# Ledger of designs, part 34: VHH binders against Flagellar brake protein YcgR (ycgR)

Target 1, 263 residues: Flagellar brake protein YcgR (ycgR), of Thauera aminoaromatica (c4kar8)
Amino acid sequence: MAELSTPSPASPAPLDGGRGDELEKFTLRGARQILQLLQDLITHRGLITAHTGGGHSFMTAVLKVDEERGRVVLDPSPDPQANRRALAAPRLTCVTQLDGIRIQFPLVGLGEGQDKGRPALFAPLPAEMLRLQRREFYRLQVPLAHELSCLLKAEDLARKPVEVSARVIDIGAGGVAVVVPTGAAEFVIGGTLPACRLALPDGEPIELDLEVRNLNRQTQRNGTEQLRVGLRFAALPRAADTRIQRYIFKTERALNAKARGGL

## First folded at step 1 (VHH)

Design va18 (from va1 with A97T D98T E99Y Y100E S102E G103D D104S L105G Y106F D107P; framework vhh_vobarilizumab_d1)
Fold by ESMFold2-Fast, scan of step 1:
Structure va18 (fold): chain B 263 residues (1-263), chain A 119 residues (1-119)
Amino acid sequence: as target 1 above (263 residues)
Amino acid sequence: EVQLVESGGGLVQPGGSLRLSCAASGSTFSSYAMAWYRQAPGKGRELVAGITSGGSTSYADSVKGRFTISRDNAKNTLYLQMNSLRPEDTAVYYCATTYEWEDSGFPYWGQGTLVTVSS
């Protein structure tokens, strides 16, 4: 269907895996899937931010999965206060990332002990793990004042090449949504638009291949029709990814600062 | 709120050394866990090293024994000492905090600092 969008005007809390049906399809509940994901975190030496509540967190890592005893072994903090907060917490919310995929899971019943003579924290295996490509789902609503545009290389109804300058209405790490007048070009879901150009406020336009992911025809108040097109970045160069992420973060910070009384 | 500025990258020969710095503006630096990430040409972004507010460190296997992460809370600065550099270490290096990472959904805040290891 349509790509997910998770814009937030305020700083969000960590995603709540139990929050509702919309996250259920991204939730792993199979024992083998959970074990495999935890092993992947060990293999990739993934650092985990463990949230203990009240704005407190510490960095840890999964050192071992003890399948025999049904538990994970975690690297304790050398800060005794952080470990005490973790042990006192009714739940840890563990957040990490693997290849741009957000991984989040709860740990309940944290204890302390030793693994091979070294201090360790341990908890029962989580009953669920959220595996969500959060970067792909976050969408910044583009301020109209930025006049952000994307030059699309598409085809008209006769399959002749056409270039259309489209207004960018939202942007995320995985793509953009644009608006074009109905009939300006022909789009098909799954089709690729090669060598399009995304114009950010700073620097030269970014050349990108875009895949059409969704289409929505809208009738404006004045009777004018426009087409909203969701476009995925098919192959994003590292320099382009950097510029897009910086634009998103900088714009979000500026909007949040204005909302909170920054000048 | 913390603003981060990376510096210290450059061109270096294999076997050389560089020290990266991440300067934080704001008064909450000492409360954050900090990390260095890198993105090599043609690869995804990967975690290189992390340090907690209390000073606990962890490293990717590929850099253990060669890189050292440290912090100076009085100067609001995070460091990455990189020794015995290899061509495979060529990447843009990014500094991140846990809180801002969650708020933005991204482990990156600046344009990073480019490290090129070549003969």
Scores: ipSAE 0.000, ipTM 0.134, lowest interface PAE 17.8, mean pLDDT 75

Design va19 (from va1 with D98S E99W Y100E W101Y S102D G103T D104S; framework vhh_vobarilizumab_d1)
Fold by OpenDDE, second read of step 3:
Structure va19 (fold): chain B 263 residues (1-263), chain A 119 residues (1-119)
Amino acid sequence: as target 1 above (263 residues)
Amino acid sequence: EVQLVESGGGLVQPGGSLRLSCAASGSTFSSYAMAWYRQAPGKGRELVAGITSGGSTSYADSVKGRFTISRDNAKNTLYLQMNSLRPEDTAVYYCAASWEYDTSLYDYWGQGTLVTVSS
């Protein structure tokens, strides 16, 4: 059984420009602001999930900010393989939460060394930090086992109405991302898909209008081409909003419990 | 969306050399981590070489010392210099641009270019 060495995924590129404008409002670029936020993370002993690509991550923390050298000191993983992945990664994506606010920042140029005689990871200070104040921008990655789906009311190339069953890959208070087969329908950014149906595990599908915000063609490693569609909730009834929020919270709790070894 | 177009594939003798090119569309080429993959007949797609946006390179053990990945950001082009080619290097070679969305990695792919190493 040849261990298919899962190729180490290449470093993530910046988020596509369309989200970029919205995210700019939440992006800290000031040196002082960045330093303060990093210090806050130290003070609160915030645990950070460091993503190295390819679905790999490890838990770390900011140990120190060295302003003189313009670098951040991170706690290395107890797993030597994780540290090797981190050092080999062109970019480390760090994700954490402080006071209920999601914080995300990239680190590049990771190196290893010692801080006060202890092994440590070093990186230049991040050029930017994303502070998502509104839960509306947080998107939960939907577990495959939940099999969330959205029935999209769309049109084909001939403008004939078609229904496309799409897998939901992430969900937030503001919308969903779905995957559809290439050629299943024609989508236009800024276009509205009326009377769609979002299926949650806890009851009847939610009828809602969706606005197309992003389109990304992707090819899986197996050669299958798919279209990722980012959708915003154009009109969400209050009851539906409550159900979506409940699902997100419940799922997050379950995922966190599993990560802690409780399941 | 980034469109990738590979070129430079062909028939080469064992021990020969070939240079592949991948032209990327758009103005954001410099921001992407890029990679070359290959898929031999009846096998899965495998990573051959990668290059970060900053220019750091990595190679599969099977091609280390023989292949060189490079990029020209001014030309929006990725290259793979292949030296000392072997029959086992026969494959369709794909260019990939990696992007991240919400901590998940996605790839843009080219159509591929066939490299055949045969006597």
Scores: ipSAE 0.021, ipTM 0.286, lowest interface PAE 6.5, mean pLDDT 84
Fold by ESMFold2-Fast, scan of step 1:
Structure va19 (fold): chain B 263 residues (1-263), chain A 119 residues (1-119)
Amino acid sequence: as target 1 above (263 residues)
Amino acid sequence: EVQLVESGGGLVQPGGSLRLSCAASGSTFSSYAMAWYRQAPGKGRELVAGITSGGSTSYADSVKGRFTISRDNAKNTLYLQMNSLRPEDTAVYYCAASWEYDTSLYDYWGQGTLVTVSS
């Protein structure tokens, strides 16, 4: 069997830009594949962030798959309020990672009870699971403690060159998202920012060209506005690509290990 | 960060019409690519229609010519106009948002709205 499946003739049409079609290709719907992936999560003790409606989430893990009863057994939160919110939610969106691969799946019909005398949450087996294998789609949320920044070479409102130190909020194989104060510089979608410098914790800043892909204006709680800028790596030397991937993998594993050790 | 809330689902006769709405809050709606997905009983989710931040649209073959996706950036709202509805269109319909470049892993989803097409 090929590692990449050929699209089914019955597959849905892609979104313009191809994003929706790409995610659809990584969606597992076979019962055996779903069971295997859930077992892999148990074997590797993968921590799961379960998102409820209303912007709330809690940390859990798959403790057991009961194939005969068609359900998963989940570790409850130590916070009773989080468990109550989860039980009231019509759907949980579960997000986890195995070896840097993002896994996402819905759980519907969450219940509570006991497994071998210990409190547990139960849900029917998911009908689908997303297993996103390609690193270019993955985005690491950058820990604030890392103070990761990118020095952008842009233009101000008067078309004069300006350097802006922007905070990096997420990073992946294909680019970064940064935050700048509104008015600090002008950005044009499709424009190129040459010779920017990405500062990683280990070693010298990486010099790279960035293409502006998207802009998002947000108002902070204190009433100030920030501009969120999505930037694509226009071209990366192999050494720079290796350093960025190393940072992503190292940080992912540290965050996952810290979450497991804390729970 | 964006929160999505769907509305407009309900019971409709075959051949009828419904308009779904998805209200977005929390960030600049105009920068997001938006989509409608659906999930029928006992089936996986499928993409129904998509619209980019620039307004380009795409549709699943099963709904092409019958459904129209649109957005109102001034109202931070996504729409799905569904015409000539068929029993096979019965599903829970979900609104989804993705930042147009490489933030698909932080996709935002609504809780869904039920559409039943039956006599």
Scores: ipSAE 0.000, ipTM 0.117, lowest interface PAE 15.6, mean pLDDT 76

Design va2 (framework vhh_vobarilizumab_d1)
Fold by ESMFold2-Fast, scan of step 1:
Structure va2 (fold): chain B 263 residues (1-263), chain A 117 residues (1-117)
Amino acid sequence: as target 1 above (263 residues)
Amino acid sequence: EVQLVESGGGLVQPGGSLRLSCAASGSTFSSYAMAWYRQAPGKGRELVAGITSGGSTSYADSVKGRFTISRDNAKNTLYLQMNSLRPEDTAVYYCARYEDWGSFDYWGQGTLVTVSS
């Protein structure tokens, strides 16, 4: 049995990484790529949740791309109030999925009119589209035998620098989860830990910057507490990304082969 | 479903105070870390303050001693008390809920804070 941790289905709420540079690798800015992705949404009849602000949203779809006029045509809501909120909004944040890949894009300058005699909403083509692969959210449970660790550069409770050796419990293309004793360091949600060192079984430790994404206190069976820290890779170098991906692939393959009773 | 709605922004003079609120739907609010971010014109988003489910707080150096983040889990509401406001604090302020690194971020629409004489 392979030890795979699958992420829970995503909520349609808007995604933003807090820093533009972190999302740049997932952002499509080429006109041809944007047009192709929008056409793929049409072909697969993808439903889009359009967020209009103030906690309001409505369900829509891309009906067509008008390349000559540089605009998208959207299906209006059957709720007139939702359409009025959309037209009044300075921007829409559109969120959808294509084969498990999350797609998000802004629309600015929404207007109303008709398409083939039916009510429609119109907006200029987005200048960018965010495309998040499901592999960014895939988690490999790290085998205990691999003794994967990450040396964290953090601050203690008195805000003095401290180094914490943390055990890596899961890893993916986008980050790691580690465990540390409760009280070993102070972690700030959204804060960056610079120059941390991730040890992989094959080769030298990888130096990388980590962003704190989640903190969860857990009580162990022996009654002691530990802190689970979710950490996202920030500005990961291509060579480091390749090594992490190869570790994940190789480990997953070995676990799957073992589960089937093969070597 | 998770919805985050910010309120409390507005125009204020330098040295003034504002209290921002972020209302969240659902009982899961108490289990998650929350943060306030801001985005000034021509800049990327900047972390302002964070709070864990247990109430531990941290602040950006630019706001330390002036801003206070807090939460009311019974009301599913996050707060940012902003004192001694400066023109450089002018920005759209966003409420965020963090899941683990492999999960999607949840963001509000933002609330505009303008500090001007």
Scores: ipSAE 0.015, ipTM 0.406, lowest interface PAE 6.6, mean pLDDT 79

Design va20 (from va1 with D98H W101D S102L G103P D104F L105S Y106G; framework vhh_vobarilizumab_d1)
Fold by ESMFold2-Fast, scan of step 1:
Structure va20 (fold): chain B 263 residues (1-263), chain A 119 residues (1-119)
Amino acid sequence: as target 1 above (263 residues)
Amino acid sequence: EVQLVESGGGLVQPGGSLRLSCAASGSTFSSYAMAWYRQAPGKGRELVAGITSGGSTSYADSVKGRFTISRDNAKNTLYLQMNSLRPEDTAVYYCAAHEYDLPFSGDYWGQGTLVTVSS
């Protein structure tokens, strides 16, 4: 690691006025703006990770915005325990992406009910939503069709070396988020995974040292649990940085063309 | 945003004990994984112990069995109980918070607290 006064390579320097002042610039508080953004998430079938606290989350989606009642309707988890955790939580932190732009919002006062005869969760409309449009916050949501993977060198529950092929779910300038089956390996926050291999198109896998930044256990829409691991690029060679940026750029272009009805 | 303030450092004899505290003044948005790091004079920063929001813990091999990390979410406070202290444990100890929902957006660090293990 660098000296104490030097931030890690994947962490931006502290912002002037504090992070709260910077985030206010990206905070939507207008009812019309909030309604439009929620509608955009519906239109683009955006998957939402809802964090219930205690390192737990589940996958959901906005099914409907009920303007008359001032509420959102969410897809419940097929795991009853995930729904119970959500209903017991004082607040959900909802995180999603639209065109690689990070969107984050709180939901307070979650309840359960029905939408068109089907079980649903509902909450009052959020009073605020974050839409982070800066390059430092940009993460490309990796298309499932790309089957992008990272071979992680980690330890199993018995502390034996293990190689885990992890699916890359998002990628940015500073790192990747991957998903692994619960129990496949142990991860230590701040720990280094040496000589991991990121498989990008157009060449050989990139060998990288990755730092574990965050962990959360996510209940999927099919009811299975997986571990999401945020990994920071510890020392990114220039050639690797160029290839990652090229992949992000090309994939953004292809996704934008597809969204506009292109090939 | 979260701000972190460490306390509890000091001078202790070899074989002694210290309890470090880290008080977090809070972001209302994100759940945090917390960790203790240390840096000895002339050396790099080392991860000592980590704890998830749910209470799962991890330790560096150099401190395993001697140190215990714990969390009190009602008080927004992180603790490090240090037993059987050795001169090699002398370092500035730092509290850190890692965001679950913004993985590439800034670690939050305290100012550090000095631990000196010496007779």
Scores: ipSAE 0.000, ipTM 0.196, lowest interface PAE 12.9, mean pLDDT 77

Design va3 (from va1 with D98G E99L W101D S102E G103F D104P L105S; framework vhh_vobarilizumab_d1)
Fold by ESMFold2-Fast, scan of step 1:
Structure va3 (fold): chain B 263 residues (1-263), chain A 119 residues (1-119)
Amino acid sequence: as target 1 above (263 residues)
Amino acid sequence: EVQLVESGGGLVQPGGSLRLSCAASGSTFSSYAMAWYRQAPGKGRELVAGITSGGSTSYADSVKGRFTISRDNAKNTLYLQMNSLRPEDTAVYYCAAGLYDEFPSYDYWGQGTLVTVSS
């Protein structure tokens, strides 16, 4: 069972992640910027995870921006229950990613109806949208072909040491998200996994301590249950940080070149 | 910018209870994932409890069944109800806020409130 599902990567910042940072400088409140960003999501077919509260979310997309009526048109879920939860929610928190940049915005006053004879969800344009461009908030979705892994040093249900090779699904300056089969190891939020080994292409594995930040249980289409674990880097050495950033940069560059039809 | 101010810490005997509050000001509170962290003398900061913008909660094993995290979006306030307190719960408790629910990065922190559990 998956409690939260989102295509947008999360960024586990360091525990002291700039308490003096002003989020306001990353917040778009201008009508023109909001309209441009929403239009960009349409143009690039940005897939949105809409959180309806209580651990529930559904996948949607912006179908249209109705500037004259001041509203956004969203693709409804094929699941009627998800649509009912959304309509009952006082607020939706929408999360997406565009060109590696995290975008988050609220929608209030959701309604349902039709757009050109097709079912649709409607909401007033958001008064604000968050657009995070900082290095520490960026998360790269790791291509499956890279087979990027992290050897986790954890404990089983009986508190016995186990080593689990976990697939890395996203990576950023502050941490990684990995998936493991359910039951392979026991993870506790706030726990530290010492001396784990992150295997990057070109070089020896990076030894690092990881803090468990988040857990989400997922049932795969083959019926196998997987656990998604969000992990923060603890005390990352400069050399390791450099290698991780080099991997992120090279992979992003290659993905951008492929998307633009360069190869 | 969001500003976080903790209150409710103090000296309490083992088995006692305390309720911590974190008042948030600035940006929209209801959009943030919130958490309580603690740091005991000589130890690093550890996550105690987290709550998503939608209200889903998570707890460290050491506090499950004893602590309850909750939020009041109308009052822009985060709470930690601490029951059956133990000497090992002695720490400075920090309120934290982040923008993402599933894997929150906590970028905003309070200054902390001291909880001492001793006889």
Scores: ipSAE 0.000, ipTM 0.167, lowest interface PAE 13.8, mean pLDDT 78
Fold by OpenDDE, second read of step 3:
Structure va3 (fold): chain B 263 residues (1-263), chain A 119 residues (1-119)
Amino acid sequence: as target 1 above (263 residues)
Amino acid sequence: EVQLVESGGGLVQPGGSLRLSCAASGSTFSSYAMAWYRQAPGKGRELVAGITSGGSTSYADSVKGRFTISRDNAKNTLYLQMNSLRPEDTAVYYCAAGLYDEFPSYDYWGQGTLVTVSS
């Protein structure tokens, strides 16, 4: 009878926001608030990007909140390697959106097991959750039907200039996240990609400079690996900003209308 | 892959000072958000201090005014100056590196260095 060492309730790792004071007002620490927010994520079947470290992440969801045991149940990755990375990670950083609000929370003390005969990941409840209400941090998930793209001017491994057409997966006032095939180009965090072109549905592509802020290798459900690149708008012209904001607003409105059964 | 190696831990008396160092491997140190975490015996790991790639700093309330995080990009080294140390500061201190400044997810961790504050 191997005594399943009940993982000591490791205090959840604090959310490290760069400007601690500014993020405090967006940080939920109340147990009831945290539970409610997690329940809302369950109710809305919100997809969560779980960052496991090393630039790796996988898609998951909160399946259940076990209040009695003080734990959250997550959907494991279909990729066993992703699950292994998650279990080995000292911290899992979960990122999602609910009603247009970015939610971020850390999980520590991840374990694997079964929930009702199905494989599941378990972690203690987070001690805090960040709920970003600022429009500046909002990222619209781009509908696949919109086929937004960004032409990236990058370099390959040989430092030869290459152009990569990347699919835009999310967009906000501050930047875009794109997906590129693995090996399409070499990206350096903090590097600038000049004279890129963001294609919106409402007109000509927007020329802009982009700064690489994040690189994540994502394993899709089909086992294909993709590179997600987080890009910040560098010196966005006012006219371009207006177009982006208009697109976001229009798209959000349409999505909300559809969700209400109006489309 | 970035390797982080902590140093400078040891035994110190209450009220004393200690400086921790974290040496990072690789050429991209300047692009990383960095942090110090600590784990006391029987407790969870907690954030002590963070510093962005741009040099913005943050501190836990428990160490504010006593600890100072800094970085030397030329040396690929992160520092934690700890002053006015208290017995409750006794912990293993870990260096962490993340790929982005905003809402950092730390991808790399050191092995830790023990700090013991005891009379």
Scores: ipSAE 0.000, ipTM 0.247, lowest interface PAE 12.3, mean pLDDT 84

Design va4 (framework vhh_vobarilizumab_d1)
Fold by OpenDDE, second read of step 3:
Structure va4 (fold): chain B 263 residues (1-263), chain A 118 residues (1-118)
Amino acid sequence: as target 1 above (263 residues)
Amino acid sequence: EVQLVESGGGLVQPGGSLRLSCAASGSTFSSYAMAWYRQAPGKGRELVAGITSGGSTSYADSVKGRFTISRDNAKNTLYLQMNSLRPEDTAVYYCATEDYWLGEYDYWGQGTLVTVSS
C-alpha cells in the first residue's frame, strides 16, 4: 500500500507588503467573525503553518475553540523542539488556506496542557485575522522551464541608470518576485522602478512600473549570494492584467495535470 | 537597501545591565515591526522581543520582566534594555525588520555580541 504522500500544501506565497492601509479591508476584528472563521478551519481540518520566528515553523491545526475561556486549542507538533520554540516565542504567526483564500493570524500567550487527556497548545483568541482572496494575493511559483524574466530599470550605487535582467521566481495578480545578482543594482523599499518589462511566454513583454516592497538576501548552496526582490505592480493596464491572469491559470492547470499523472 | 547596524554589545557580569541599539537606514523604519533575535553558540536563532509599528511589545518567556524593547521612530533606532543579565543570555543579538503580516521577509543586521560572565 503505497502511502500516497499527500503533496504538502505549497506554503502560500508571501504577500507583497501592502501598505497597512491596504490590508485593513481584509482584516477581521469582529469577535463573531473570528470565531466563525476558526470554526470553519476546524470543520475543514485546515492545516496551519505556525511560524515561531527565526525561520522556524511547524504544522498544526485548530482542534477546538473554547468561547467560554476565550481560547483556541492547537495540535502540538510531534517534534518536542518545535513545541518548545512555540512556547518560548512571543508570537506565533499562523498561516493557512481555506477554499483558496489565505488566512493569517497571530497568536500570543501560548501555553501547553491537555485537552481531553491529549497534549495540546492553548492560546487566547486572536484579536484579528487576515483573510486574503487568492486572486489578489496568490503567487504562482514559476516553473524554471518557463524562464520568465523581468527587465528592471534601476540605479547603481553611483545613481547611474542600469538595466538588470532578473529571473521571475513567483508571480501573482499584484506583483512578482525576482532574483538578481548581489550588487547588480541598488534597491530601496518603497522605491519605484519605472518602465520595466515583464516577459511572459506568450507575446511581447509587458511594460509596467514596479514598486520595491521587500528585499531578501539569499545564499545559494554553492555559496553565491542572490538578492530576492519583491515587486508590486504600481500601475498595470487591464490588458496586461488579463495576460498575467491567463498565464497563471494556464500554468496552474498544467502543474495540476502533471501532479495527477496526466503528463 | 535597508541597513541595520547593531551596537552596545559587550562583556557584562551576571546581574548587570546592557542597552543595545539598532540604527536603521531609510525612511520606512516607522512602518515596520521590529524585533530582536539572539543566537547562542551551537543553538538556533530565537526571537527575543518584538515591537509593532504602533508600539505594541512582545517578549519571549525567558526574558520577560528583564528585557524591554523600545523604538524611537524619529531617530530610526530600536533599543533593547537588558537587565538582570544571566550567563544563558550570552549570544549574538540581531536586529530585524519584520513585516508583521508577511513574516517571511526579514532584514538582519550583522549582530552584536553580548557575553555574560564573572
Scores: ipSAE 0.014, ipTM 0.382, lowest interface PAE 7.1, mean pLDDT 83
Fold by ESMFold2-Fast, scan of step 1:
Structure va4 (fold): chain B 263 residues (1-263), chain A 118 residues (1-118)
Amino acid sequence: as target 1 above (263 residues)
Amino acid sequence: EVQLVESGGGLVQPGGSLRLSCAASGSTFSSYAMAWYRQAPGKGRELVAGITSGGSTSYADSVKGRFTISRDNAKNTLYLQMNSLRPEDTAVYYCATEDYWLGEYDYWGQGTLVTVSS
């Protein structure tokens, strides 16, 4: 039973009665647990998407945890504008994965300075971290080698109909996130894109209606910007749902097998 | 999920005040962290203020000391009290649910226009 909405980690009451108890179970509030999880992200070189709000994010990483000062040290963006947006934001919403498990946490009070003579971003330790071990919250990071794409029916900047082939970067039970070339199309949050075509590696493209849920201009680690679009499956046919779930499970197993066999 | 409807926008003189409201329906409002965003003509969307389900607040540097975010869980309503308004505050103001997965799902309202001019 997959749900289409995401949980709010900070909620005092569940959005769905059964989910709230499990969401609270996956919320880490102990200082030692938080320190250990942050250290695990450092050890595994986990990439973090830091959302600054207003449809912007940048790729970062935890460089170290300063236990004495109670703060984390983050890798700044090579794009000065991304760093300025982060510093001006009320908070960062940080999203990452460790061993296929989604990890999320807020950072408030972001500052800038230097660590060992290099530019760095600093924030107090998060008061909570969410470590989601439930299958319904799983998002498969799509391997680049799969060249998974979705043909979107959209409008360009001149409001003319356009078809855009967008690269699928992650996929779950409720939707996909795609990368759209800059300037290729205009999107409106809440808008519906009808008769889009999701191309899985095996079989014919799946025709489906997608709802635009979020827009995000993400600054990559090389300083370039990508438009990322979060899309919800509006009315997913049973056959399409089965094919998508099969792709997710098959790819997850293949990635696990490769990790065990490929050194 | 929730449906959000913003109201309270209008024309106001510099130095004036407005109170925006966001009415929520469809899901349990009190369980969401909520935010106000704005988009000025020709500019990108900016995060203005946030409030957790427990009532803790945060603000963008541009509005600190002038704006106050609050919520009334009994009325399923989010508020933004805007004082000492400036021409630079002219924008469409949006109510949104805040989620740690902002890159995947976010619930937005239709927006309410605030114009600050003499």
Scores: ipSAE 0.014, ipTM 0.393, lowest interface PAE 7.3, mean pLDDT 79

